VHH binders against Jacalin-related lectin 10 (JAL10). Designs and how they scored, part 29

Target 1, 292 residues: Jacalin-related lectin 10 (JAL10), of Arabidopsis thaliana (Mouse-ear cress) (q8gwi7)
Amino acid sequence: QKLDAIGGKGGKQWDDGADHDNVAKVYIRGGLEGIQYIKFDYVKDGKTIDASIHGVSGSGFTQTFEIDYQNSEYIVSVDGYYDKSGTMQALEFKTNLKTSEVIGYPKGTTKFSLGGVNGKMVIGFHGSAGKVLNSIGAYLTTAPPTKSQLVGGLTGGEPWDDGSNYDGVKKISVTYISTLIRSINVDYEKDGQVVTRYHGMKNGDTEEFVIDYPNEYLISVEGTYNILPDDNVLVIRSLIFKTSKGRISPTYGFVSGTKFVLESQGNAIVGFYGRDGGAFDAIGVYFSPIPS
Key: E = the ipSAE of ESMFold2; O = the ipSAE of OpenDDE; V2 = 0.75 times the mean of E and O plus 0.25 times the DockQ between their complexes.

## First folded at step 18 (VHH; framework vhh_8h63_2)

Design j4 (from k3 with S103G G104S; at its last look DockQ between E and O 0.98; V2 from the best seeds 0.81)
Fold by ESMFold2, look of step 20:
Structure j4 (fold): chain B 292 residues (1-292), chain A 121 residues (1-121)
Amino acid sequence: as target 1 above (292 residues)
Amino acid sequence: ELQLVESGGGLVQAGGSLTVSCAASGFTVSSNWMGWSRQAPGKERELVAYIYTGGSTEYADTVKGRFTISRDNAKNTLYLQMNSLKPEDTAMYYCARETYTYGSETYERYWGQGTQVTVSG
C-alpha cells in the first residue's frame, strides 16, 4: 500500500521503492532552516541496503534513529511538520516499541501524520526534496505477527517453533489420551500450498478440525494445563479451537487445572510454537491481522 | 491375558446411589493408570473419573462431588461410587487401563465390556 506524500510542494520527486523487508536506520540533518536531507538504510534478506541521500549532502552533524529490526521493531508512523515555504521543519518517528525525539524545530508549522494504519508497518519511503526535504510518503505492508505468551509446562520437553511465515491455518489434528494431549498436526497454507507440521507423539485418539481458509480463520486456542500426577510436571490437558465464523471445536483431552485463552481482537492465528517430547508440554501462537 | 470385568450396574431412581466395580486380571490395578468412562446413546465416550498410580484422582466437572473412584489392591478391583444420581448419568460405564510414560511414544489402552447404569425420573 502506497501512501501519498504529505508536506510542501516543490523539490524533485524521489522514491526508495517498496522492495524491502524493514527500515534499519534513519539519517536526518535538521536545523533552524529546516530538514536539509534524509536517508534511510533498509533491510533486505537480512542485509542493510543504503538508499540515496534526499536533499543536500554535507559534512555537518547528522542525527540518526536506529530501528532494532532484528528484535521485531518497525516503524508504524511518522509525524511531519512543514511550513508555508514548503520546507519540512521537523520529523518524529514512531515504532511499535518507541518514539524518536522530534528531529528539527516544529514551532509555527503544519503537523501531519503519515501511516498509523492498523496492522501495517513502513517498508519504504518516497517524497520530494531539493535544497530541503519538502514532502514525505510511505509504503506500507502487513506488520510481522505478534507472538503470544507460552502456556503450559515451561521446563518439560523440547521447544519447537513453526514460525509465523504462513498465510493461515487450514486444519488442526489433535491426538489425546484420557487425561492429556499427545500431539498436534497443523496444516498451514503458504503461497497456495499446504505445509504440514507435526508436534508430539502419535499414539492416542486423533480428531481433526478443518478450517475453510481463506473464507474462515482460526482466531482462538483455549484449553487447560495442570500437573501430571506421578510425573509432577505441567502439561497441556485440553484444547479447544474457535474460528472467525463462530465455529467451536469439541474440547480435546480432559479439562483439568488452569484455563488459558490465546486470542487477540482482530487477529487470526498464523503459526504455532510450544514444547513437546515429554508430553504435549506447552503451546503458544502467532497472531496476524485479519485482512479487511 | 488381560481382562477387565465390570459389574454392579442397574436401574436406580434419581437421587439414589450405586457402586460399579471392575475386576482386573493380568495386571495390577494399583500399578496402572485407571479410569471410568461412560457413553450414552448417540454420544461420544467421556471420562468421568481417573486414578493415577500414586493414588491421585481427577473427575469430570459433571460428576465432581458426586462420584468417587477408588481401588482395592487386595481384590485387584477398581470402584466407582455414584451418589446423587441424575437422569443424565444414564450410560454404559466402562473401566479402562492405560499405560503411559512421560517422554515415551508407548501407549496402550484396554476397555472392559461395560455395565449399564440407568437413572429414572
Scores: ipSAE 0.777, ipTM 0.921, lowest interface PAE 0.9, mean pLDDT 91
Fold by OpenDDE, look of step 20:
Structure j4 (fold): chain B 292 residues (1-292), chain A 121 residues (1-121)
Amino acid sequence: as target 1 above (292 residues)
Amino acid sequence: ELQLVESGGGLVQAGGSLTVSCAASGFTVSSNWMGWSRQAPGKERELVAYIYTGGSTEYADTVKGRFTISRDNAKNTLYLQMNSLKPEDTAMYYCARETYTYGSETYERYWGQGTQVTVSG
C-alpha cells in the first residue's frame, strides 16, 4: 500500500521503494531552515540495506532513530511538521514499541500524520527533496503477528506453543470441570485446511465454540486465574471468547481470582500458547491483523 | 453405592434465610471436593459454593457474603446456609461430589437429585 507524500511541492522526487521487510534506522539532519536531509537503512532478507540521502548534507545536526527490527519492532506511523513554504521542519516516528523524539523545529508549522493504520507497518518511504526535505510518503504492508503476555500459572506444567502460522481460528473445544479449565482444542485454518491442536487433560465437560472463519474472527480471550488450595497451583479457572461479530461464548469454568483480557484492537487471534500438565495452567495468544 | 440426597428446600420470603442439606453415603464428605450448584428455569446450572478436601471454601460472586457452605463430618452431611435470599436465588439446588487430581486425566462428578428453593418477592 502506497501512501501519498505529504508536505510541500518543491524539490525532486525520490522513492526508496517497497521491496523491503522493515526499516532498521532513520537518519535526519535538521537545521534552522528545515530538515536538510533524511536517510533510511532498510531490512531485506535479514540484512540491512543502506539507502541514499534525500536532501543535502549541510551544517545541521544529525539525529538517528533505531528500530529493533530483530525483536519485531517496526514503524507504525510518522508525524510531520511543515511550514507555509512547504519545507519539512520536524518529524516524529512511532513504532509498535516506542516513540522517537520530535526531530527538528515544529513551532509555527502545520502538522500531519503518515500511516497509523491498524495492523500495518512501514517498509519504505518516498517523497521530494532539494536543499531541504519537502515531502514524505510511505509504503505499508501487513504487520507480522504479535505475541501476547502469558497469563496464569507461569511455572506449573509444561510449556506448549502452536505458533502464529495460521490464517485463523475455526473452533475452540473447551474441556472444564466445576472449578477450572482442563484443556482447549483449537481448530485452525491454514491454507484452506483444518489443523487441530490439543492441549490439556481430556476428561471433563466439553463444549465447542465455533467461529465462522473467514467471515468471523476470534478477537478476544478473557478469563480468570487463581490458586487451587489443595494443590497450591495457579491455574486458569475460567474462559470467555469473543468474535469480530460481537458473539460471546459462554463462561467456561468458574470465575475466580484475577481477571485477564487478551485483546488487540484491529487484530484477530491466530494462535495459542500456554502451559499445561494437570489443569490448564497458563494461556497466551498470537495476534494478526484482520484482513480488510 | 454412592448417594447424595438433598433436603431443606422450600418457599421463603425475600430477605429470609434457609438451610439446605446434602446427606452423603458410600463415601466420606470430608475426604472429597463438595459443591452446591443451582439451576433456575431456562438457565444453565451454575456452581454456587464449594469446599475443598482441606476445608477451603469459595463462592460465586452472586452469593458471596450471603451463603455459607459447611460440612458435618460426624453426619457425613454437606450444608448450604442461605441468608438474605433474593427472588433471583430461586432455583433447584444440587449438591455434587467431584473427584479431580492435578496432573491426571481422571475425573468423576456425582450429582444429587436436587431440592427446590423458591424465594418470593
Scores: ipSAE 0.790, ipTM 0.937, lowest interface PAE 0.6, mean pLDDT 95
ESMFold2, look of step 18: ipSAE 0.751; ipTM 0.923
ESMFold2 (binder alone), look of step 18: mean pLDDT 81; pTM 0.796
OpenDDE, look of step 18: ipSAE 0.774; ipTM 0.931
ESMFold2, look of step 19: ipSAE 0.755; ipTM 0.922
ESMFold2 (binder alone), look of step 19: mean pLDDT 82; pTM 0.799
OpenDDE, look of step 19: ipSAE 0.789; ipTM 0.940
ESMFold2 (binder alone), look of step 20: mean pLDDT 82; pTM 0.802
ESMFold2, look of step 21: ipSAE 0.764; ipTM 0.921
ESMFold2 (binder alone), look of step 21: mean pLDDT 82; pTM 0.800
OpenDDE, look of step 21: ipSAE 0.780; ipTM 0.932
ESMFold2, look of step 22: ipSAE 0.721; ipTM 0.908
ESMFold2 (binder alone), look of step 22: mean pLDDT 82; pTM 0.800
OpenDDE, look of step 22: ipSAE 0.787; ipTM 0.939

Design j5 (from k3 with T101R; at its last look DockQ between E and O 0.60; V2 from the best seeds 0.69)
Fold by ESMFold2, look of step 18:
Parts: sequence; structure tokens; C-alpha cells
Structure j5 (fold): chain B 292 residues (1-292), chain A 121 residues (1-121)
Amino acid sequence: as target 1 above (292 residues)
Amino acid sequence: ELQLVESGGGLVQAGGSLTVSCAASGFTVSSNWMGWSRQAPGKERELVAYIYTGGSTEYADTVKGRFTISRDNAKNTLYLQMNSLKPEDTAMYYCARETYRYSGETYERYWGQGTQVTVSG
């Protein structure tokens, strides 16, 4: 998604493009005349890409702002301050983790905000510049999903992982017996199509929990895990699912042992991973921001 | 022939006690996972008590301290002793056998026909 440049009309257009995974570093040179230039280092395939200086260098100071892209930091928005002559006088960068200082002199200017779209991150910039920076625009993309902790039996069974490259969950089918979970079957949506993944054993009672995606989102997986007495292994004993509309599934299995809750405020569950060894040993999820 | 026959249900005053039994044939009770479930009118069937082959037991929170599951190998019979009965304990009570192996696909469950327990107010 390309956000149009905001600011003054002067200068020559520049465009770093959108073919980047993240922004690594911002360089800004300011002076009494306003912001003289801006430069970005981008990330592509784990490596930094050094983009061009936009503007010219005069008397002033260069300040930098680093983004810890290796630890999932990314730019979410930029506040800009331009004057009646069309000169950008100050900028402030915000990430998901921190905010830069205001770089430049914002007094007597018009403030604007670029970006700030929930669940989105900046991967590129464009704008206009001549003797000074005149305007700035951005390219946005969806921020990456995050992975929950794994709960349950962490050593029994074999691992499996559906990944996080799905738009949402449309249905979960749970197979269980009197005191434990045997399997789950998840129907995901991906680009308008249903993708089904099945984990565990087929035998038992099977029940479905249907989610009205995209009007409704899966937001919580809760349950319990405990040692299975005769087998002396730690397994998932019960599961409950909750949605953004306040709907709650039946309790599948049997409540026994340690309670867990996998949820993250403002996020939907978009993928599952876990362990399975005949019972359903462990479960984890991927979270992604709910679209605004 | 595998068979589970529940008995001992009836009408009991609130605060009273009742024992229901499940006579088994065609298999050995102590060698199987066994449980009692109940189904009240308009409700789903719920497990209330369970006993594993090694003798460990588990109970639903709603019956802990009031109900006791046990078995008698000589009679090949499963029991549920219910004390301090409440009107909300009114339900059809079912005995079940489950065969389960952690590392395998095998699983079978067999239900009895049930015995009615009615607790008056």
C-alpha cells in the first residue's frame, strides 16, 4: 500500500520503492533552513541496502535513528512538520517499540502524520526534495505474525507446525475422548480458499467450532494439561476456543491439571503448531493483528 | 458379548445418598478405563467420574468431595457412590468403558443404557 507524499510541493520527486523487508536506519540532516536531506538504509533478504541521499548537505547536524529490525522492530508512523514555504522543518519517527526525538524545529509549522495503520509497517519511502526536504510518503505492508509459547507436554510426541501464512481460521474440529484431546483439524482461509490441516489421531468424538471469518476472528485458545495416569506422559486434557464476537466453544476433553491461555490483545490466531504422540501432547499458536 | 448394565437409580431427597452400579460382562472392569457420565434434560452428556486401570481417579469439579467411583473385581462391577445429592444432580447416569493406548490408533468406547437419578427439592 502506497501512501501519497505529504508536505510542500517544491523539489524533485524521489522514490526508494517498496522492494524491501524493513528499514534499518534513518539519517536526517537539519539546519536553520529546515531539513536538508533524508536517507534510509533498508533491509532485503537479511542484508542492508544503502539508498541515496534525498536533498543536499549544508551547514547543520546529521542525526540518525536505528531500527532494531533483527528483533522485530519496525517503523509504524512518521510525524512531519512543514512550513508555508513548503519546507519540511521537523520529523519524528515511531516504531512498535520506541519513538525518536523530534529532529528539527517544529515551531510555527503544520503537523501531519504519515502511516499509523494498525497492523502495518513501513518498508519504503518516497517524497520530494531540492535544497531541502519538501514532502515524504511511505509504502506499507502487513507486519509479521508472532509465535506463542508452546504449552503442554514439551518432550512427548513429534512436533508439527502449520506456519503463519494464513489470513484466518474458519473452522476447528476437535477429536477427543473422555479425559483427553486426540486431534485437531483446522480449516484456514488463504487468498479466498480453504486450506485444511489435520494433526493427531482419528478415533474419538469429533465436534466442530465454526468461525464466521472475516466477520469474526479466533482470538483465544485455552485449556488444561496434566499427566495421563496410566501412561505417565504430559498431554493436553481440554481445549476451549473463543472468538472476537464473544463466542465460546464447548469444553472439549476434560478439565484436569494446569490451565493455559493463549491470547494476545488486538490479535487473531492465524496458525497453529504443536506436538502429537497418540494423545495431543502440546499446542501453540501464531498471532497476527486484527485488520482495522 | 460385551455388556454394561446400570442399576440403582431412583428418586432421592436433596441431601440424601445413592449408589448406582454398572455390571460388566465380556471384559474385565479393572483392565479398562471406566467412567460415569450424566445427561440432564436439555444438557449435553458430561463426565462426572473416571477410574484408570492403575486405580487413579478423576472427578468433575461439580461432584468432587461428594461422589466416589470404585470397582469390585470379584463382581466385575463399577460403582458410583453419590452423597449430599442436589437437585442439579438429576440426570440419566451412564457407565462407559474406554480402551486407549497412548502411542496407537486403537480406541473403542461402549456405553450402557443408563439409570435415572432424580433428586427432589
Scores: ipSAE 0.672, ipTM 0.875, lowest interface PAE 1.2, mean pLDDT 90
Fold by OpenDDE, look of step 18:
Structure j5 (fold): chain B 292 residues (1-292), chain A 121 residues (1-121)
Amino acid sequence: as target 1 above (292 residues)
Amino acid sequence: ELQLVESGGGLVQAGGSLTVSCAASGFTVSSNWMGWSRQAPGKERELVAYIYTGGSTEYADTVKGRFTISRDNAKNTLYLQMNSLKPEDTAMYYCARETYRYSGETYERYWGQGTQVTVSG
């Protein structure tokens, strides 16, 4: 998806293209006269690619904004200001994880936002530039799933990872005993088929939480983790699930220790990862934008 | 044969105290995980307190500071001392024995018949 360039009509057209997987780094030289130039390092096939400078490289200081593309960070939107002449005066980059400083001077008559489309990421830029940056546009693509933090016992048991290549979660079967979670079985939807993954021990009481995919999405995993006194091992003690329709599961297990919430606004849980070793040691999720 | 027999339940006024007991037979209380659960009318059974073989205890947030779980090894009996009782504590109280908490061993849970605790407001 190509977003039209915003700003003035001056300068020469430049186009870095959309044939990239991500943006790795932004270079900007701002000054009192406006943004002098902008440059991007892109990512393609796991490698960084340098692009050309757009604008004029003169005297001044270059500010950089790094995107941790290796950890699924990506640019979501670009905010900025341009003046009556159509000169870009300031830019601010927003990723799914952080926001840059305002680069330049936020002066001018027009404020704009480029991007900010739910479920999309920026993979390229185009615009116009002469002595200064005059306009900026972007290429968007579908954003990949993002990985949550792992919570619970981070060193116990064995790691597992279902990945994020699923369309949604249809059912979670939780096996638990009086004091802790033993396992989860997840039924995923993938390309119209159900894929089931099993993690943990099967001994215990089992209860199912069904999600009405695609009309309903799993959006939150909450719970607690705490040390088992006799074993001195940190494990997941309780779990609660929430859906996009406001349904809340029963509390599975025993509420004990540190509370956690795995949730990302506007996103659904599409995969699980974690650790298990006789008990459910740790849990994490993959988030993906809920289709509009 | 394993058996758990609860006793000591009754009617008590709010703010009052009560001790329920669980006499075990067929196994040693001090060598097993033991717990007290309760079930109020129309609600799910919930774990209230438990004691590990090593003697460590844990309590539900709703009873912390008010209830105390203990055991008498000589009598092979589990206890729950309940202080500052509230109407919401009204429930059937059950003692339980459960197999190992973390290992992959076969899961087994044994319940007593329960003892009724009623707290009047």
Scores: ipSAE 0.778, ipTM 0.934, lowest interface PAE 0.6, mean pLDDT 94
ESMFold2 (binder alone), look of step 18: mean pLDDT 79; pTM 0.788

Design j6 (from k3 with T99V; at its last look DockQ between E and O 0.52; V2 from the best seeds 0.66)
Fold by OpenDDE, look of step 18:
Structure j6 (fold): chain B 292 residues (1-292), chain A 121 residues (1-121)
Amino acid sequence: as target 1 above (292 residues)
Amino acid sequence: ELQLVESGGGLVQAGGSLTVSCAASGFTVSSNWMGWSRQAPGKERELVAYIYTGGSTEYADTVKGRFTISRDNAKNTLYLQMNSLKPEDTAMYYCAREVYTYSGETYERYWGQGTQVTVSG
């Protein structure tokens, strides 16, 4: 998807294209007369591609904004200011994880927002530039799933990762005992087929939480983690699941210790990762935009 | 044969105290994980306190500072001392023995028949 360039009509047209997987780094030189130039490093096939400078490289200070593309960070939108002459005065980049500082001088100019489309990421830029940056546009693509933080015992057990290559979660089977979670079994849907992944031990009480995919999505995993008093190991002690329809699962396990919530507004959980051994040590999820 | 027999329940006024007991037979209380759970009308059964074989204890947040779980090895009996009782503590109280292995080979849980605790406001 190509978004039209915003700003003035001056300068020479430039186009970095849309044939990228991500943006790795932004270079901007701002001045009192406007943004002198902008440059991007792109990502393609796991490699960084150096693009050309757009504008003029004169005297000044270059500010950089780094995107942790290796950890699923991506640009969501660009906010900016341009003056009556159509010169870009300031830019601010927003990723799914953080926001840059305002680069330049937002001095009473026209404000704009580029991007900000739910479920989309920026993979390229185009615009116009001469002595200054005059306009900026963007190319969008579907955003990849985002990996949550891992919560719980981060050093115990063995790591596992189902990945994010699923369309949704259809069912979670939780096995638990009086004091802790033993395992989770997740039924995923992928391309109209059900894929089941098993993690942890099978001995205990087992209960199922069914999600009516694709009419309903898993959107939240909550729970607690704490040290088992006798064994002195940090593990997941309780779990609760929530859906897009407002359904809440029973509390599985024993509520004890530190509470955690894994959720992302507008996103569904499409995968799990974690650590397990004799107990369920740690849990994390992958988020993906809920289809409109 | 394994058996758990709860006793000591009754009616008590709010702010009062009560001790319930669980007499075990067929196994040694001090060698097993033991716990007290309760079930109020219309609610799920919830674990309120437990004691590990090593003697460490843990309590639900709702009873912390008020309830104390203990055991008498000589009598092979589990206890729950309940102080500062509240109407919301009204429930059937069950003792349990739970055995599990981290290897995944064993899981067993035994319940008593329960003893009724009623706290009047």
Scores: ipSAE 0.792, ipTM 0.940, lowest interface PAE 0.6, mean pLDDT 95
Fold by ESMFold2, look of step 18:
Structure j6 (fold): chain B 292 residues (1-292), chain A 121 residues (1-121)
Amino acid sequence: as target 1 above (292 residues)
Amino acid sequence: ELQLVESGGGLVQAGGSLTVSCAASGFTVSSNWMGWSRQAPGKERELVAYIYTGGSTEYADTVKGRFTISRDNAKNTLYLQMNSLKPEDTAMYYCAREVYTYSGETYERYWGQGTQVTVSG
């Protein structure tokens, strides 16, 4: 999606395009008379791409804002401030993890926000510039999935990770015994096909929780973890699932110990990771923005 | 050869008390994970009380402070003392033995036949 440039009329059009995976770094040279230029380093296939300077060098100091793209940071929005002469006077960048300082002098200007669409990130910019930056627009794409913290026993069992490259969850089967969870079996959808991943031991009581994907999304995993008295190891003791339609599963297993909640507003769960052995030691999830 | 036999169920007035028993044969109660579960009409079976080999116990929130699980090694018998009974406690009560090892694949569960507890109020 291409968002129209906002700001003053003037300068010559520029366009860095949308053929990028992320933004790596922003360079801004500002002064008393406005933003003199802006430059972006982009990411494509793990490599940075050095784009052109937009504007003209002048007096002032170059400020930079780095995006930690290797750790899933990305730009979600930009606030801009332009004056009546058509000069961009200040910019402020917001990522999913932090907000830049306001770069420039915003007083006495018209403020606008570019982007800020839930579940979207900026992968390119365009605008107009001459002696100063006049206007700025953006290209948006769907943001990549993010990883929750891992909860439960962090040292027992063996690690596993389904990854996040699935469209959604269609079914979870939980196998449990009287006081703990033994395994999960997850049916994912990927490109119209079901992909099944299984983690843990199969004997016990098994119950299914079916999700009407794509009309319904898995949004929450809750439960408890506690030490098993005889074994003195920390494991998942109970699980409960919630969907976007307000459906709540039964509580599987046995409520004991520390409560946890893995959910993120506006996101669906699209993958699982964790640890298992003879028990189900730990669980974590991947979140991806829900469409619309 | 392995057997679990529940007894002691019956009709009890709300607020009353009842003890149910589970006589075991073919194994020793104190060397096994043991529990009491219940199943009310139209509901799923739920664990209410549990005792580990080391003697540690756990209870469902719905029965904490009212129910006590215990065992008698001389009689090889598991007990559930139920106090302050409510109509919601009406269910078939089952004892179970579980065989479980954290590091291994082994898991087995053995159920008794159950004993009916009915709480009138």
Scores: ipSAE 0.636, ipTM 0.857, lowest interface PAE 1.2, mean pLDDT 90
ESMFold2 (binder alone), look of step 18: mean pLDDT 80; pTM 0.783

## First folded at step 19 (VHH; framework vhh_8h63_2)

Design p1 (from j4 with Y100W; at its last look DockQ between E and O 0.85; V2 from the best seeds 0.79)
Fold by ESMFold2, look of step 19:
Structure p1 (fold): chain B 292 residues (1-292), chain A 121 residues (1-121)
Amino acid sequence: as target 1 above (292 residues)
Amino acid sequence: ELQLVESGGGLVQAGGSLTVSCAASGFTVSSNWMGWSRQAPGKERELVAYIYTGGSTEYADTVKGRFTISRDNAKNTLYLQMNSLKPEDTAMYYCARETWTYGSETYERYWGQGTQVTVSG
């Protein structure tokens, strides 16, 4: 998706294109005469791509803004400030994690916002520039799912990761014994098909929690973790699931130790990861925006 | 041959105390994970107290501070001391033995027949 350039008249058009996975770094030289140039480093297939300088190249101090793309940071929007002469005077970049300083001097300007579309990220820029930056536009794509923290026993058992490339969760089956979780079995939907992933041991009491996907979404995983006294290993002791319709599962297992909540406002759980060592050591989730 | 026999249930006034016992045969109480569960009318069975082989204990929040699980290895018997009893504690109380260790796929559980505890008030 291409957002038209916004800003002042003037300058020569430039276009970095949309063939990028992310933005790595922004370089801006700005002052009282306006933003003299802008440059973006992009990411493509895990590699950084240095793009062209847009505007005048010369001596002076350049301010930078880094995007921690390796840890799932991305630009969601840009606020711009341009004046009647057609000069971009200031810019402010916002990511999913932080906001830059206002770079430049927004005196006597018109403010605009570029992007800010729910579930979208910026992967490219275009605009116009001459002696100064005049206008800026953007290319958007769907932002990737985000990964929760891992909770529970972080050193015991073996890691597993279902990934996040699923449409949603249709059912979770939980096997537990008196004081701990033994396993989960997750039925995902992917492209109209059920994909099943099983993690842990089979014996115990098993109960199912069915989600009426796509009319209902899994939105929360809560529970507790604590040391197993005889084994001296930290494991998940209880689990509770919650859906977008306000449904709450029974508490599986036994409430003991430290409480955790894996939930993100406006997002559904679309994948699980964790650790399993004969009990159910640790759990984490992937979040993706709930459709419409 | 493996057997769990609960006893000591009865009628008790709210605020009172009661001890229930679970005599075990065919295995050693101290070598197994042991627990007390209860089932009230119209409710599912729930674990209320648990003791591990090393002697560590855990309790459901609803009974913590009021109930104490213990064992007498010489008599091969598990106990549940219940203090400050409430009408909500009325239930059939079951002793259970579990055999499991971290990393093991094998798991076994055995239940006793239960003993009724009724709290008036």
Scores: ipSAE 0.730, ipTM 0.908, lowest interface PAE 1.0, mean pLDDT 90
Fold by OpenDDE, look of step 19:
Structure p1 (fold): chain B 292 residues (1-292), chain A 121 residues (1-121)
Amino acid sequence: as target 1 above (292 residues)
Amino acid sequence: ELQLVESGGGLVQAGGSLTVSCAASGFTVSSNWMGWSRQAPGKERELVAYIYTGGSTEYADTVKGRFTISRDNAKNTLYLQMNSLKPEDTAMYYCARETWTYGSETYERYWGQGTQVTVSG
């Protein structure tokens, strides 16, 4: 997806293209007369590509913004200011994890936002530049899911990973006993079909939490983890699920020990991973932006 | 055959105390996980307190500081001492033995018949 360039009509056209996997680093040279140049390091096939500067290198200052693309960070949007002449004065980059400082001098008369499309990431830029940066546009692609931290017993049991190649969660079946979680069974939606994955032990009390996908999304997994005294094993003791419609599941298991929350603003849970060994030892999730 | 028989329930005023008992037969209380659960009308059964084989105890947040679970090995009996009782503590109280092993699918839980505890405001 190509987003039109925002800003003035001056300068010469530049286009870095969309044939990238991510953006690794942004270079901006700012000055009193505007952004002098912008430069990007892109990522392709796991390697960084050094692109050309767009603009001129003057007597201003250079500021950089690094994106941790190796840890699934990506640019979501670019905010900026340009003046009446169409000269870019300041830019601010937003990733799925952080926001840059405002780079330049925000003295422009017009504020704009480029990108910010749910489920999309920036993989390239285009625009115009001469003695200054005049305009900036972007190429978007589908953003990949992000992996949460693993919580609970990090060394016990056996690891499992459903991955993130699902569109959403339709149902979770939780099996639990008096003091702990034993298993989860997850019905995923993938390309209009239901895919079921099961992890843990089957014996215990089982309850289902149904999510009305695609009208409703699983957005949060909460719970507690604590050591079992006699076994000296750290395991998930309780679980609670929340949806985009504000529905909250019952508390499964027994609330004990350290509380955790796996949630990411604006994102849905689209996959699970974890560890189990008769008890549910650890749990993690994959987040993906909720489609608008 | 395994059997759990609860007793000691009754009517008590708010702020009062009550001890319920669970007499076990067919197994040794001290060699098993034991717990007290309760079920109020219209609510799900909830674990209130439990005692592990090693003697470690844990309580639901709603009863911490007020309830004490214990066992008498000689009598093969489980107890729940309830102090500072509140109307919201009104429920049928059940004792249970639960058996499971980490790394195994094996699971078994036995319930008693329950004893009614009613706390008047």
Scores: ipSAE 0.801, ipTM 0.946, lowest interface PAE 0.6, mean pLDDT 95
ESMFold2 (binder alone), look of step 19: mean pLDDT 80; pTM 0.790

